# VH-VL binders against Uncharacterized FAD-binding protein C1783.01, part 37

Target 1, 263 residues: Uncharacterized FAD-binding protein C1783.01, of Schizosaccharomyces pombe (q9us28r162to424)
Amino acid sequence: YGIFAAPILDVRVLTNPGAVKRTYNLCLDISKYPLLEGKDWKIGGSFGIMPPNSDAEVLHLAHLLKIPQHELYVTKVLRTNGGRWPTIWGEDKPRCLYTSLYHIFKWCSDFISKPPTKSLIRLLAEHTLNPVEKSVLLALSDFRQDESYCRICTQSCVTLPDILEAFPSCHPPVDHLISALPQLMPRWYSISNDPSLANKRLEMAFTVQEYHSPNGQSRTGICTGFLEDLALAFLKARHDGSLANKKFTVPMFRGVQQNPFAK
Key: E = the ipSAE of ESMFold2; O = the ipSAE of ESMFold2 at other seeds; V2 = 0.75 times the mean of E and O plus 0.25 times the DockQ between their complexes.

## First folded at step 19 (VH-VL; framework fv_ozuriftamab)

Design q3 (from p5 with heavy chain M34I; at its last look DockQ between E and O 0.90; V2 from the best seeds 0.71)
Fold by ESMFold2, look of step 19:
Structure q3 (fold): chain C 263 residues (1-263), chain A 122 residues (1-122), chain B 106 residues (1-106)
Amino acid sequence: as target 1 above (263 residues)
Amino acid sequence: EVQLVQSGAEVKKPGESLRISCKGSGYTFTEYYIHWVRQAPGQGLEWMGGISPNSGGTGYNQKFKGRVTISADKSISTAYLQWSSLKASDTAMYYCARSHNLGREQNWFDPWGQGTLVTVSS
Amino acid sequence: AIQLTQSPSSLSASVGDRVTITCSATQSLSYMHWYLQKPGQSPQLLIYLGSDRFSGVPDRFSGSGSGTDFTLKISRVEAEDVGVYYCMQSYQYPWTFGQGTKVEIK
């Protein structure tokens, strides 16, 4: 299965006045979803959404890495020794890919939702010029001292961009960085309506997940932030009468767990 | 044509109860939220809380939680703000206002009621 | 809660003057909403979603800004523009207003 661009048919705001969390309902058009023969949508089944990183986050990372904006979009040849990259369900094999750094950071790399691994921090230390900064990164990456890593990186919700800001002498090669970053993973949702092909619609509810950066600014989870941005744009377009001039889609795919015989 | 009409001015003593009203007309009452905004004499605007008339769900600014109750009767398109025991510090102009339901940052107040002056003095 | 600080707190302008009011937020926002409370009246919507003028609001009013800094401008002030101007955020409950900017016309 590939990724299907499901059009948004409707958005409802479920948030009550005074609520600390924001909740929305999306209605998606699945009438053109390519189903395998003998497979269907089931109530209580699942589907996945492949959320991209926001353009703001991609451009911010590119700025921190000193990548000129024009180089971000240049098609490059990338060679892998194996793995499923750039997809999560493809075959585990070596491949030669024609893509841009923008597409990799937008769709393939998770540099926001997880703290940097110790191996990533060690790569950063290897490419850090200031000896004080380097010694701090080496200490954080030390496999014998989990307490410092947990306190600083995990419990404080530190991301790769946060480290690059804090350690300005750190200049990792971009290709090494991409190889060390986790792959962006789908998020799974339950089908909350009767999704028979006769009605050709799928409804889902989501609550926006919020985090705080080390400097106290709010961040959203990648998937629910992406979904909220689409929901807000849809609601604004419907309110101002411009909905017909815009296209709102969610990149999604059917879950295979509802039919254990499908593989 | 879309209007919020509030109940008249009130003069009360400390310790008395009070309920003021806000009646909506010219629109579908259950499709929007109703909020209450306080303006003490010579001062700025404070959001007190709001209600979804469709579900009855309410929320309050922590400053006013436990001091007031917000409710609505959707059969007569009316929202209420209620005190069980007024204080002199409750002397203020109270506005109701309608908000859109368009998600984060995409809500504003339009229209506002004409205001209800509440004076609490011994 | 998100605090909004307006500047100036008051000003006096002659008819035809350009007036600028700023609103600074304690966190980054995408949109600001602006209201005018004329003497003896309820607040009324001027600008929503940062820059959109409400129906019936004259072209001389404009809004701009993003991040933590937002601006309301009156290109040529008129006698009817007297009152207190408020910015408001609807990013996070409790929704909050700026402290107000009183505009007097000489």
Scores: ipSAE 0.646, ipTM 0.860, lowest interface PAE 1.3, mean pLDDT 86
Fold by ESMFold2 at other seeds, look of step 19:
Structure q3 (fold): chain C 263 residues (1-263), chain A 122 residues (1-122), chain B 106 residues (1-106)
Amino acid sequence: as target 1 above (263 residues)
Amino acid sequence: EVQLVQSGAEVKKPGESLRISCKGSGYTFTEYYIHWVRQAPGQGLEWMGGISPNSGGTGYNQKFKGRVTISADKSISTAYLQWSSLKASDTAMYYCARSHNLGREQNWFDPWGQGTLVTVSS
Amino acid sequence: AIQLTQSPSSLSASVGDRVTITCSATQSLSYMHWYLQKPGQSPQLLIYLGSDRFSGVPDRFSGSGSGTDFTLKISRVEAEDVGVYYCMQSYQYPWTFGQGTKVEIK
C-alpha cells in the first residue's frame, strides 16, 4: 500500500478576472486506485497528497550546502534506529535504506514550509566560522528568549535556504542536517464530488498559498505550488495539442495518515 | 473564424449613460474571458477589467472601478461595457479582447474587437 | 500593480534595419506577451509566452528574456512593420501594458 500516481483528467481555472487569489479545480482518475476489498470512496471523505519539493529548491539547497550536482544523485546507504523515516509509509523498525540525497531532499525533507527550529539554528551556529554570523545564529537559537526568533524566523517566513544564504560562513555537515530537518508531510483535502457516481473520478479545488521571502520575491506553499505547476503545464499542453506526449499525475492516497515517526 | 464584433462609434454629452457591446462568434463563448481595454487619444493601452462569461464573475482595474460596469449575456455570446454618467475624459477608443484561461502568466489577448470610438463633448 | 517600461519610446528605422525593443518589469516574471498596433488598426498578437510567435507572424520577429528584462527583436524591418509595439504581463491583476514603442520607417 503506497502512494498512488493519479492521472490528471482535467483542469479548470476557477479564478475570476481581477481576482487577488488563484483557484483551480483538478479532476483525477482514481479508477485504478488499489482499494481494499469492500472499501470504496465516499463524498465528504478525505485524501492526502504527498507534494515533493521543486527541483529548483532542491538544486538551490544543494548549491548552498556545496554538494556537487553529480554527488547529489549517488546511491547512499542510510541506517535508521527505528521509526518510519524517510516516508510516512515506512516500517517502524531499524532499516538500511538505499537512496540519494536528491531523493531525500525532493520527497522526504521539509526545508521550505516550516521555519527552522531553534535546535536546527543551533546546529547551524555550531558550524559557522564568521564570529558575527555565529553570534546572530546563537541569539536566534537562544531558548531563554523568543522575541528575535519569532520576528525573524516565524513572522518573516524564513526558510533554511534563506539562512544559509544570509550566513555564507555556515557549513553544516549534510548528514547532521538531514537528521535535524522535519519530515515532509502530506496535505489533506476533502473530496468535493461523489466518485462512485462520477465513474471513479475525484474532483478537488485548491487556492494557491502565497508568501514573500525576506528579499520580497513571491513564493508558493509546497503543495499548492506543486499543484499549480502541474495545472499550468497541463493547461499549456492541452492548448498546444501535446497532452498525449506528457504525463501529469498527482501522488495521493485515500484517507487520513498518521505521521509515521510520531512516538 | 473567431471574431469579436463591437457596437458602432458613439458621440455623447457629459452626464449621459452609454452601453457598448462586444459579440463573440466562431468559438464557445463561455470557455474564455472577455476583457475591456481603453486607449485614450494618442495614448497607450490600459486594462479596464474583465468577465468570466461562464460564472458572471467580474473584476476591475481600480482606476475604473465604480466608473464602469462590465456584464455579459452568454445566451447571445455578448459582453457589455457600461457607464452611468460619462465624462469628457472618457473620450477614447474601447477594445474588447478575448483571453485564454490557462492560469498564471499563460494568458494573452487574441482576438481583439475592432474598437468602439466614444467621443464625449459638449 | 506591475509596471512595464519600454525602451525606446520611439524610433525611426530604414527597411532592413535590425530593431530591438526592451521591456523592463518592476517584478520578476517568466513570460512577456507582445502586440503590434498598426496605424488605424486594433492591436494584434505577435509573441506570446515570451518567445512563441503567433500564427502568421514572420520569423524575423523574436522575443526573449526572463526576470525583469524582456526584448522583442525585428531582424530585418519591413515597411509593413510600422506601428506601436506593446509588451503585456498576465502574471498579476491588474494586467498591464508597457507604454508603447512607436516604430516609423524613414
Scores: ipSAE 0.641, ipTM 0.858, lowest interface PAE 1.3, mean pLDDT 86
ESMFold2 (binder alone), look of step 19: mean pLDDT 94; pTM 0.959

Design q4 (from p5 with heavy chain Q62Y; at its last look DockQ between E and O 0.91; V2 from the best seeds 0.75)
Fold by ESMFold2, look of step 19:
Structure q4 (fold): chain C 263 residues (1-263), chain A 122 residues (1-122), chain B 106 residues (1-106)
Amino acid sequence: as target 1 above (263 residues)
Amino acid sequence: EVQLVQSGAEVKKPGESLRISCKGSGYTFTEYYMHWVRQAPGQGLEWMGGISPNSGGTGYNYKFKGRVTISADKSISTAYLQWSSLKASDTAMYYCARSHNLGREQNWFDPWGQGTLVTVSS
Amino acid sequence: AIQLTQSPSSLSASVGDRVTITCSATQSLSYMHWYLQKPGQSPQLLIYLGSDRFSGVPDRFSGSGSGTDFTLKISRVEAEDVGVYYCMQSYQYPWTFGQGTKVEIK
């Protein structure tokens, strides 16, 4: 279950002049990845990256929820009734966790890449003071028809922050909100080289995923945006000679290796 | 010293073909992008397109797509801008410029070539 | 395409004056790059990554800004600073320049 902080050894920009999409290659050091005896990396295998939300998005959400900055970082005791949260593969059991709202929003909750569910919108409606705003949220959450929901929330790539921005009288309890949000999930990538032949280095290429908010502003996918931010910082540090003073890592883990014939 | 040296001025008639060149020296040619920038008489700067000399991949400003071809010969560290059929409106100064490749927003032109004046008149 | 609009389009300054040139973008950016084209010469890099002076550029030149508004300042203009100043973005292709700001010394 362990997430490995793989150091970035190199970044190459693969984007050609005039290209619409941006593409990079990362070289990761996996020499210290804890493999079980007899297991090894192989070409065509997979690995997962566990992308965090950006600090900008976490702070923006906290602002929209009216969470004071000092309370965002306070360690709290969180009890669950069951399930596997905050892990994706652990046992389904009640847990007692010591964490902060910052850590939950940064690493655990997906409030950007998934449109809010009707259930979440219903929770928001129940905590909305302005009657006009409340009636709109109730209509969006109506399980009897979904034409408005599909058009506005799913097809227009609406996020929870977008709804909170549009409905300023909405003040949901944070504990209820966390319970209703989906868990951040890893993004899977194929290994593009043979790491045993390349000094235990893993190479991967990625293309930045872009889409537009309802206001027309450009947004990136969580994982490829996170990777691009690391790549840009690495490249700038190398150019200005400060690379030795900085650490760049990617949180990753090895996927389950399967015989391709069995698929 | 990093330097870009362009071919000399050209006087041509409409319908003629032309290829102008830009030779880079003092750096590893294939590690940077090369671009062409147009400046019509008395006017500002306009990006025309560029090339990755290592891969040969090119891209063009829509305004110039189909009107010019950008290429490179990495064995002699030279980039080219080529017209198959010149028009009088192609009269301009043409610069080559090298860009860094540091990812989004982190690229600028340095150095620039000295420019090639192309005059097209009947 | 991202359009960059410079202000002013032209100005006359006396030696020793402070000169400010602005560049407004049609969308939010983090960095602007700046060039000077002296009369009869190729453009030359002045400022890159918003505020970093290129090697050999005098410290009277400075750049700042973020979002949609960026500035280039000359703290005390000299006779050699005459020419046309251009801002440029490399956020997305096609890369674009501002229309230029002509600086003359009177």
Scores: ipSAE 0.709, ipTM 0.884, lowest interface PAE 1.0, mean pLDDT 87
Fold by ESMFold2 at other seeds, look of step 19:
Structure q4 (fold): chain C 263 residues (1-263), chain A 122 residues (1-122), chain B 106 residues (1-106)
Amino acid sequence: as target 1 above (263 residues)
Amino acid sequence: EVQLVQSGAEVKKPGESLRISCKGSGYTFTEYYMHWVRQAPGQGLEWMGGISPNSGGTGYNYKFKGRVTISADKSISTAYLQWSSLKASDTAMYYCARSHNLGREQNWFDPWGQGTLVTVSS
Amino acid sequence: AIQLTQSPSSLSASVGDRVTITCSATQSLSYMHWYLQKPGQSPQLLIYLGSDRFSGVPDRFSGSGSGTDFTLKISRVEAEDVGVYYCMQSYQYPWTFGQGTKVEIK
């Protein structure tokens, strides 16, 4: 199961003046996408985009976790006892993986788009030195009542970095943390144009999902934020005449014909 | 040689209607957004709203929503700002301004029209 | 809406002085745009995308900043620099301006 780096051919801004949300259209070159023999792109089919976390978010998390720069990029051997992690589609089996903490945080761990689970918060509490901070985290993770968790974590759009920032005495072991984080998943889109008629081009529109952190700072969803950053860089490069010197790609893959109307 | 030329100054009474215009030249009108910016006498600049001439999509600052209508006629490269019922508080200089459509934060006003002074007095 | 607060609101400078104008935003931004409205004229673009000078703008004008704090500097003020300076954000609608900084030359 391969991820294809689809070149961006064009970007259009669809946002109208006064719009609350920002909307863009990307035109992707899928002419070199490796299709299995006898398969083709179809109207009504699906495709997935595999958005990485931004380098800024990865470096911020590493800073909060007190991970030294050399340790972040050091290649390690990870041994699993089963499951499909870190792959989405791989066989459920024990694995010996060659990777870095940077790669895990960049491509494999979802620490932004979902609130921390109560089990994750309990792990954090168990590794928090300040007794007041620890008691708050324990109360927040208490499965016997949900009111505080829902109000603070779910409704306020709290992320793992937000917790680590608010609780500076929290120092969880990184390997335990990675085991507790959800896997970063692709985002799925329906194919609404006929790429065969459009010279093997795929068009996709997206609206930026925007949230506000507890301190009021604006944040974007992982996939639409990643796509917006690419779109902005493309538009700026085209405007200043540097487009030919740049390469803009979207990591994507063809879906498994789950649309009953696909041919 | 990109230019925005606005209609002339207006003197009106409260309750009257008014439409002022902004004609763009020297560029492809439908590739940019057009905006209206208000400046009350001796005061600063205030974005009123704008239009995408290509789609006809409009949006307004909440302060002016329901008070004005923004429209465009792309066949003559002209944008309009219209009141159905003027108030004395509508006395101001009104500028049209063109913006790029390069996405979040990557838009600025260039050029600006020369301004249309609207005076509303009884 | 994102509010922009300029400082100072007014200043008087001599020819050759260095002038600094700040613009503070109520949320984090990457870019600020700057305009000058000379007496009796419409606004004109000075700086876009934070630090890029518009065509024909003298190099004595510079823009900088990120996050919530942005700065426009005039390294050596000239008599023609009189007017009101405005910062503007285009992060989200409604797009907003600072309240203006009036620069007078004495």
Scores: ipSAE 0.690, ipTM 0.880, lowest interface PAE 1.1, mean pLDDT 87
ESMFold2 (binder alone), look of step 19: mean pLDDT 93; pTM 0.957

Design q5 (from p5 with heavy chain L102M; at its last look DockQ between E and O 0.92; V2 from the best seeds 0.71)
Fold by ESMFold2, look of step 19:
Structure q5 (fold): chain C 263 residues (1-263), chain A 122 residues (1-122), chain B 106 residues (1-106)
Amino acid sequence: as target 1 above (263 residues)
Amino acid sequence: EVQLVQSGAEVKKPGESLRISCKGSGYTFTEYYMHWVRQAPGQGLEWMGGISPNSGGTGYNQKFKGRVTISADKSISTAYLQWSSLKASDTAMYYCARSHNMGREQNWFDPWGQGTLVTVSS
Amino acid sequence: AIQLTQSPSSLSASVGDRVTITCSATQSLSYMHWYLQKPGQSPQLLIYLGSDRFSGVPDRFSGSGSGTDFTLKISRVEAEDVGVYYCMQSYQYPWTFGQGTKVEIK
């Protein structure tokens, strides 16, 4: 299996006047999707989308980690000691990867969807120079009680960038940070069109998920934010007459991935 | 040529009902949204609400919800703004305006109707 | 609701002057739209999507900005530019306008 870059054929805005939430419909071209023997697309079936982090979030993280922009794109060798990373279904084995920090942060590491774990916060504390900042991080990472962690990190939707911004003397080694971050995981969507599957088109609707940062600013979820950005760019390109000069694709796969409980 | 033509000026007393209209031409009426914008005397512009003519779905600025009704008749490419009971404070210029619906932040009004002056006085 | 504040509220300019109108938003935005309402007329679109001039709008009008601060500029004002200028956001309902900037030509 692999990730298929499905071209966007059409975007419709489903948001009505006065709506509090934004909703869109995407029409995807699946005519070139590799088919498995005896299987076809079904209404009500599922598929996964592999959302990248936004470039803005990747560049912001790189800035907070003090990674020079030119080094962000340098090809590096990354060796793993086992596990399935960066794939979600491959064999549990050591790997040798040729990639960049940009690619890792863009496509492989989840630094937005969940609060940092206590173990990650402990790593941050170990690499924090300012004694006041360090003591706060140590308190948040205290394994003996959860009150501060739950109130600040869980209930307030704190992310790794939020912590790095609040604690400017924190300078974790990038390699250790990458090892501690979870994989970006797919988001699942239902196939809504019927009988138009014979046209090798896939329609999906999504509502933009919005959250508030600790400073009250609205943020979008990774996947629906990514999809909205694509939708907006498509709509603008269509309006401007430039669609033929642009490539709009959604990285997706059919819901037939390997059983994750294999031991 | 895309045009929005509104009904004529109205002079009414408090408590009376009123429906004003906005007829679109030169475009496919159901492919765009229609909005109503209010301008009280000497004041700025204020979005009142809008409608999707295709589905009939409406939304209102909370300030006007329950005070006005927005509707459309797609068979004659016409949108309406209606009061069941006018107040003196409803004295204003009322514009219809068509919007493209191109997602977040990518919506603007063009064209605008010529405006309907509504005067409500005892 | 997102509030938009224009500066100045009014100004008087001579033909040929450079005019700058600002619009400040209470939230970060990517795009602002601008309208001119000439005396006795309905509003008309000048600038959309931050910097795109609408068809027939002279090139002396330009828009710029992002984040919370947006600017409309008239490089050399003409007598026909009299009226009230409004900025508008379409990020979030209710859509809102700035309070307006009245431009008089002396």
Scores: ipSAE 0.656, ipTM 0.868, lowest interface PAE 1.3, mean pLDDT 86
Fold by ESMFold2 at other seeds, look of step 19:
Structure q5 (fold): chain C 263 residues (1-263), chain A 122 residues (1-122), chain B 106 residues (1-106)
Amino acid sequence: as target 1 above (263 residues)
Amino acid sequence: EVQLVQSGAEVKKPGESLRISCKGSGYTFTEYYMHWVRQAPGQGLEWMGGISPNSGGTGYNQKFKGRVTISADKSISTAYLQWSSLKASDTAMYYCARSHNMGREQNWFDPWGQGTLVTVSS
Amino acid sequence: AIQLTQSPSSLSASVGDRVTITCSATQSLSYMHWYLQKPGQSPQLLIYLGSDRFSGVPDRFSGSGSGTDFTLKISRVEAEDVGVYYCMQSYQYPWTFGQGTKVEIK
């Protein structure tokens, strides 16, 4: 699947006054989307969005990992011990990558929307110097008991940055960490218009997904937070009369019927 | 010239019903939200609730939920604030105010109506 | 709900004075909006989106701040600046105002 940078043509705010949740409609330009011969957009079809992590989250993670700014952006050979990146549906295996840590954390690694796996927590424990901190991480990764893991990591919406904050003596090697992190996966959306009648435009609606961290910080889901940030910037640029000087795109791809061999 | 013109002052007794109005002109009524803001005598401003005139969707500050009804008639570009049973504590100045709908944090009131003084005396 | 606390609650200034009004929020925000209610009048917009002056507002008015602390400044106050100043947030419903800052000119 090829990722297409779809320009945003319009944003409408659907949120009613007094609403607890925020809802938006995006209109995307798909006129240049490279369709395979004989394929077209369908009513009731779906499409995927490849959401990046925010720069703030990437910089925060880099700070917690003690990565200097000059090393974060340097393109170099990075080796993983596993994972499916750079392919969304590829096999989990070690890879040799020529890219930057910034690019991997921005576009490829999911350190926010998925709770840390027990295997990731075990990796963190193996690289934790303080014996008390190490013992806590080992207990969380214990495969014989799920109660503490579920209560702390899944039910409390704990992320990798939260663990690194709580365990300051934890210093995992970055290449091992990258290979152990889940891959950022697309989020799927329904086409809300008839694209065959809409002159190569897609409309979609989304509601911002919100939750609170263990320390009470308000957080948004990666994809709907990314989309809201784009929507807000677009609306402000339109109000300011600066749309012509700015690019607002959504990285997306066309949905298909389920692969018959994936059943 | 964008204007919000409210109905005139009202003197009422407790238990009576009341509907006050706010008519917008000089702009496309359905492209903006309309809100009601209360100012009790000698006090500050309180957001009461608002309406999307296009969809009819409404929302209320919890303090006023169940006490007032907000509605709009987009065919005459008019929003309403209504009580079914007034209390003496409802004595206040009531403003309508138009807001943009530009997403989180990007909304402000402009313009405001001239205000409708509602006096409820026992 | 997000509470906004203004400081001071009132002040008295001479023409030409610099006036500073602060607005503290109970959570982090990016933008604050500011209104002036002159005696006997409806509120009127002064500053929106933190620092943007509304049409016709003199450049002696400025807004700044982020996070939990926001400031409205009048660099040289004039007699027409009397009234009550309010900050407002539109981060989440219910939208809320500060309690107001009454500015008197002596």
Scores: ipSAE 0.612, ipTM 0.847, lowest interface PAE 1.7, mean pLDDT 87
ESMFold2 (binder alone), look of step 19: mean pLDDT 93; pTM 0.954

